# Ledger of designs, part 15: VH-VL binders against AP-3 complex subunit mu (apm3)

Target 1, 249 residues: AP-3 complex subunit mu (apm3), of Schizosaccharomyces pombe (o94669r175to423)
Amino acid sequence: TNEFFIHVLERVSAVYQPNGKLAFGTVKSDMECKCQISGMPLLLLSLRPGTKLGNVRFHQSVNLKRWKQHPDQIEFIPPDGKFTLASFQTDFATQKSLPVVVEAKNKLDGRFEVRIRNTGKKSVENLKILITIPQALKSVTVTEGNYIFRASKYTHMEEGILEWSVKKLAWTSPALVLTGFLAPLKKDANSTEESSSYSKLEHLDLQYKLQGSTLHNFKVESLKMLNHPDKKSYKGVKHTIIAQNVSFR

## First folded at step 18 (VH-VL)

Design c98 (from c91 with light chain D30S S31D)
Fold by ESMFold2, fold request of step 21:
Structure c98 (fold): chain C 249 residues (1-249), chain A 121 residues (1-121), chain B 105 residues (1-105)
Amino acid sequence: as target 1 above (249 residues)
Amino acid sequence: EVQLVQSGAEVKKPGATVKISCKVSGYTFTDYYIHWVQQAPGKGLEWMGRINPHSGGTYYNQKFKDKATITADKSTDTAYMELSSLRSEDTAVYFCATEIGYFWRYAFDIWGQGTLVTVSS
Amino acid sequence: DIQMTQSPSSVSASVGDRVTITCKASQGISDYVAWYQQKPGKAPKLLIYAASSLQSGVPSRFSGSGSGTDFTLTISSLQPEDFATYYCQQYEDYTFGGGTKVEIK
């Protein structure tokens, strides 16, 4: 009892260079809370001094006049249980490199290879790699996890999206590898000119979760109960990055 | 480490032929295209053609299609370019380069050191 | 053939100067444009791929931009080792620009 939990979720939609540097994108964040404090507490959440929340939308209980005067302080009366305190956007210029790096290659015999590794210091969870396959897929091998091929709608063609799922990519793991082979496109038997039997695969998307990390220098400094200043309460704060729509170019 | 090692400099008389080699190491020879590039003295780079070492198929710049013949030998991991009916204007440094098939890029990633061919009487 | 018109053909600059090199395609092309550095007597070295992506090991003072027909290589603070000739290349039919010789005063 007398506990308040804050989960800061950072949702990434971005394009990164293969070395992990941000090319462009957005980070949208939510402060998801759970109130287990009895009564009607008046709470003051203090963020790291100088914190600016971009395009912020607050829960209706937030004192907007106080926030406008002190943008790193959020005063509110929480409802019981779970609620969203704030939704906001974070600037790209302050973002750190993401830990998942990818090397992906096409070969002239129709083989393609995707190698992934975790350069961070925490495990990556629920990793999903999505590859657009523009022709028939002959075979797939993975060193870990599962794959599913999802065919395009309303076609008898072999096109679709290859989805590779890995439950956990440990930071101590060697690179994980997917190897696939495209079936060749039909060639004119009378052709004397060089032509490719295989389309070049050019892009892939990632999805994953990273616990205990943040892309922004966001920090909860304190939580105080203004209407009962002598009463102690426990706060728990956790951070999660959700890479939801991330690609490399 | 990927490496392309070319044959040494050549001096030829007009009308002769020359065959330049490009030996590949550090990857499977048939995985990627080999391109050839001319650089005449005091001039820029000019693409000549490429070979698919897996299939043996070639594609040439029209300027060079009657001058150059590009081949590949899978048994020695070596690509070749033969220049026929040499003239003084064929004096140039010739480079081979490989195009690694990364998903998100097209580029000549690794280059040979170049081979100077001098055509003089 | 898609022509790549590169300008200027030569530039003299001092250490610390910002240098810009442009390359214009004769028609709209994909953003798969590469930039190379070549020092005298050496093979070209890849600097930039996909118009704006920096090759591994290349100093951050190099940057690329552009799309469609207009592409730019920028050296933000010229260093003595940047004396070289620079080439763009488009990948639709592999043509190179004419080159830009960067000379340190």
Scores: ipSAE 0.605, ipTM 0.842, lowest interface PAE 1.0, mean pLDDT 86
Fold by OpenDDE, look of step 20:
Structure c98 (fold): chain C 249 residues (1-249), chain A 121 residues (1-121), chain B 105 residues (1-105)
Amino acid sequence: as target 1 above (249 residues)
Amino acid sequence: EVQLVQSGAEVKKPGATVKISCKVSGYTFTDYYIHWVQQAPGKGLEWMGRINPHSGGTYYNQKFKDKATITADKSTDTAYMELSSLRSEDTAVYFCATEIGYFWRYAFDIWGQGTLVTVSS
Amino acid sequence: DIQMTQSPSSVSASVGDRVTITCKASQGISDYVAWYQQKPGKAPKLLIYAASSLQSGVPSRFSGSGSGTDFTLTISSLQPEDFATYYCQQYEDYTFGGGTKVEIK
C-alpha cells in the first residue's frame, strides 16, 4: 500500500489578561508523518502561498535549497515509517483564538465560581482546569466531570491545586460550572478592623485537546510525487491542537 | 444591569450628623464589597472605607475612622454611611462603589451617582 | 500607607495628541492599579484595571502599562470626549492618585 499521512500537532502555551485578552502565547508545531510508499519517492509538499514557518527545523531529507527559493514548498525523500518532517514555532497572537472561555468569580462568603464554555464548533477533549487555591477548602461541586484537590507537598505552603476534569466538552454543551467554598481564615490579632475572611483566588490554568482544528493559517494544498506524478498516495492531513499551558491571570 | 443608587443631596449645620444610603441592584448584595469615596469640591478622590455586606465587617481609611460609620442592611440591599460631627471641611460629594469579585479584577467597576453633602452655618 | 504620586496634575492637549499620565507607588504593588476617568458632575468611570486590562466598552485608544511602582495611562489619540480628569488607584489599600486634568489646548 502506497500511503502517506501527515499529522500536524500544535502545542499551545498562552497567558490571558484578566479581561480575557491574550497577553502572549506561542505555538510549537510538529508535522508528524508516516510514509508507506514503496521505492524512493521524491515528494513535494505544497503549502498555501505566503505561509511562513518561524524557527523551522526540517528533517534531514528536506531539500533546503529549494525551500530557500520556495518557502511554501517542501521537497523531500521520506524515510520509511514515522518521522517528523518539520518543527516550527509561531506567535500565538497571529493565530486563531482558542475556543475555551473561562469566567471566574470570588464571593465574600467564601464561595468561588468557575464557568467554562466551549465557543468553538468542535468538541474539546480531556479538559482540565487547574485552580490555585488555599488549603482551607470546604467543598466543591461541579456540573460535570470530576475534581481532585491536591495539597502542597510542603507544610510551609498554604496553597493547593484543585483539578477539575471533563472528558469531553461538546460545542453544543451549555457552560459548565464549578462552585467551591473556602473555609474562613483564622483571624490573628492585628491592628486592622477587618481582615479578609477569605483568600481571593487569582489564578487558573487550562489543558485540553482539540481534534480537527488548526490555529495556523497554513494549509497543505497538495502532496505530489515528483518522480511518479501519476501515483496518488496522499491520504490527507490530520490536525490536533494541544493546549498545554493556558493561563488566566 | 448592576446599579448603585444613592440618596439625595443633604444640607446640614456644623456639628450635625448625616446618613446617606446606597441601594444595590442587579446582583446579590452580599457577594461583593461596597466602598465609599469622598471628593471635596474641586479636589481629588479619597477612599474612606469599605464594608463586607455579608459579614458586616468594615475597614476604614485611618483619616475617616472617627468621621464615618459604614453599615449595611441585607434586607433592603442598602449600604449606609453616617458622617458625624460635621464640619465645613466635610462638604463634599460622596460616592459608593462596588468591586465585582472576578479572580483578576482589582477595581471599582460600578459607582453610585454621588451624594452632595453641604455643611454650612 | 501606600502613596500614589500622579503626574502631571494637568495637561493641555489637542485632539489627536498622545497623552501620557504616570503614577508612582511608594512601594511595590504588583499590578494592582486601576485608572478612572471622571467628567464634571459625574461619577468616575473605570478605564483600566490590573494595570493594563481594558475595561469592557472602553475605547482601544486607552491603554495601561506598568508593574511594581511605575504605572502609565496612555491615550494614543485624544478625542473630544476624552477631556476629563483621570485618576490612578492602587488596590492594596485603595489610595488614589492626585488626579490629572486633561484640558483643551
Scores: ipSAE 0.616, ipTM 0.834, lowest interface PAE 0.9, mean pLDDT 91
Fold by OpenDDE, look of step 19:
Structure c98 (fold): chain C 249 residues (1-249), chain A 121 residues (1-121), chain B 105 residues (1-105)
Amino acid sequence: as target 1 above (249 residues)
Amino acid sequence: EVQLVQSGAEVKKPGATVKISCKVSGYTFTDYYIHWVQQAPGKGLEWMGRINPHSGGTYYNQKFKDKATITADKSTDTAYMELSSLRSEDTAVYFCATEIGYFWRYAFDIWGQGTLVTVSS
Amino acid sequence: DIQMTQSPSSVSASVGDRVTITCKASQGISDYVAWYQQKPGKAPKLLIYAASSLQSGVPSRFSGSGSGTDFTLTISSLQPEDFATYYCQQYEDYTFGGGTKVEIK
C-alpha cells in the first residue's frame, strides 16, 4: 500500500517571568516522515499560505528552487522509510497560557510549595519538573508522582536539583503539589539583622509532552503526488509538542 | 480566612511611647513577613519596616529606624510596633500588612484595618 | 533608596473614561511593582502585582504594564466605585509612589 506519514515534532524552549509573561520563547520543529510509496513519487507538500519557516534545513531530496519561489511549498522525491523532511525554528513573542501552570511559594521557615495544574483540555504526558534547590533539602512530599534529588557535583554538595516526575497529568486532575523543607543556612558572621536563614526558590524547568497541538500554527494544507495526481499520497499529519527547558525565573 | 486585626486608636502626649499590635489569623504566623506602613492624615503611604516572625529579624526604613521598634510574639501570633518619643508629626494611621500565598510575590495582599495614633499636647 | 515618582497627583474623570496613572522608578526594578487602591478610611487594596498581574477578584478593567523604570496602571472604563486614591509600590525596598487621587469630574 502506498502510504506517507508526517509527524511534526515541536520542541519548545521558553523563559517566563514570575508573573507568567513570556520573556523569550522558541519552537524547534522537525518534520519526521515515513514513506511507503512504490516507485519514484514526486511529492508536493503545501503549507498554510504565508507560512515562514525560519532557519529551515531541508532533506537533500527537496527542490530548493521551487522553495525559493514558493516558500510554502516543499517539492521532493522521498526516500523509502523514515526520514526528516525539514527542520526549522520559530520564535514566539506572546503566549497567553502554557498547557501546564506552575506556582511556587516560599515560606520563612524553609518550607516551600510547588503547584502544577493542567490548564488545557488534553492530558500532558511525561511531565518533569526540575526545581533548583539553593540549599540543603530536609524533606519532600508529593501528592502524585515521584521525586529524585540530585546533589550538585561541583561547589556545594548541599545544593542540587529536585526532579519531580508525573507520568500523566489529566486535564481533569486537580492541582498537584510538591512540598519541601530546606535546611537552614549556616549563620554567617556578617549576618544583617534580617539574615534570611533560607534561600528562595527562583528557578523551575518544565519538560512535558503534549500531542495533537501546535504552538506556532503550523499546518499542512495538502500533500500531492505530482506525477500521479489520482493517487492518494498520505494518511495524515500528526503533531506533538515536546516542551523542554520551560524556565520560570 | 486570613485576617490582620490591629489594636484600637491611641491618644498620646508628646514624648510618650505607644505600642500597637497586629494579630494574625488564618495562616501560620511565622510563614510570612509582617510589614508596617504609616499614613499621615491626608498624605500617602510610607513603608516603615518589616519583621520575620520566624527568626525575629527586622528591617527598617532608615527614616523610622530610631522611631519604630518592631517585634513579634509567636505564642500569640501577634506583631507589635512601638513608637517612641512621640511628636505631633507621628500622628497617623498605622497599618500592618503581609504578603502571603503568591508565586514570587512581594506585594502586600493582606492588610490590617489600621490604627490611628494621635499625638497632642 | 529607590524612588517612585507617581503622576499625576490627581485626575478628574467621568464614569466611562479611560484613566492612566504612571510611576517612574529611579532605577531599574524589573517587574517588582504593585498597585493599590485606597478608599477613605480603609486600608489599601492590592490591584496589580508583578507590574501586570491582576490580583484575584479585581475587575478586568484594571490593567498594569511596564518593566524596568516605567510603569502604568490603566482603568479602561472608570466605574463609580473606582473613585479612590491609587498608589504604586516597588517591592525591592517597598517604596510607595506619592499617590493619585481619582475624583469625579
Scores: ipSAE 0.462, ipTM 0.738, lowest interface PAE 1.0, mean pLDDT 88
Fold by OpenDDE, look of step 18:
Structure c98 (fold): chain C 249 residues (1-249), chain A 121 residues (1-121), chain B 105 residues (1-105)
Amino acid sequence: as target 1 above (249 residues)
Amino acid sequence: EVQLVQSGAEVKKPGATVKISCKVSGYTFTDYYIHWVQQAPGKGLEWMGRINPHSGGTYYNQKFKDKATITADKSTDTAYMELSSLRSEDTAVYFCATEIGYFWRYAFDIWGQGTLVTVSS
Amino acid sequence: DIQMTQSPSSVSASVGDRVTITCKASQGISDYVAWYQQKPGKAPKLLIYAASSLQSGVPSRFSGSGSGTDFTLTISSLQPEDFATYYCQQYEDYTFGGGTKVEIK
């Protein structure tokens, strides 16, 4: 068999403002490969012209001299089976946004609402919303998916994390809504002024997978076998964005 | 659409009392605070106080604690502010405002159109 | 009581100019600051919340920055419709700044 597979994994960590604007973000990318080529092939992977991989770490098989001369071409002799060809890290552009938008509301009666919507053009998978609960949670309802509350082991308070899971959020889907109720705070007997009787949500984290998209506009143009130009090889390229640490503060 | 609609302009004599209203629509009245803000002619904005329409609890700027009384009627989705012992210095436009409590939204995002109160002998 | 000192009280500028308004809080207030625009005879309009978050529908030429005690509102390129009075506000006890009138030069 003469097959070579490339899976580009972009792992995103980001902090967003309430309005959805990116405050800070990083993308860690891995080119995971699987080689099923007989013999000892010398491969040339050509990227889109002008592609720049910052702070890149290569597999030991990569010809670094060629890379220095042609930073969009990776020459290497692949090992058999699975390996990571390259890893690199870039800053997430300040003007970029992820396709999932979250809105949260705190209400005066102890209710809180979290809305999530897909503003992109592709479905996201394995969506998970982690909500930090600052006080006792009374009840939760969701329009779709499932939820689990995990109480903190370290606090005497009924604090914890509410996890909301949705298997798939289509880009055509209406917004999904989680509604929760918090227990009232104990009032200070010495307080004469009106104060909030409930804690407020202050932190949300998102996790999800987006298939078939790239944040870096990363594109493999070609894969060639340099020492056997007469042999055809199969190239399969897959892209996945993994949101793993996307925070709203 | 969220709207705050205030009552019309008032003309009062010194020593009189005036009560202005702020009717809320487009959301659940009891979900969010209602605030009142004073603006004297040609002057800046000054926060007067707020009410929790759910509990009825109020919190005032100390400057206005003896001047203004803020109330809410849940049956009509209307907040009120009563100004007592009116003086010429109380001549101003008064605004109601709300904070709809979007994600970390610490701001007055919806305002009434304002109510002019004129105090003259 | 938290005081908000806003400066300048007025600024004369031309269309296309960069305008910066500052507010200083008497104590640390994290990012609990909002900015408003007010035109004559109208209610204030929210521009910026949480010190740097742009309100929906507000042009991108408006921006906010700062944390703790020092905050700024910036208009990158002043437009004719931007001549108005601007106010900062802290959200701990809702004190407003004194206002800044942006006038035509």
Scores: ipSAE 0.722, ipTM 0.866, lowest interface PAE 0.7, mean pLDDT 91

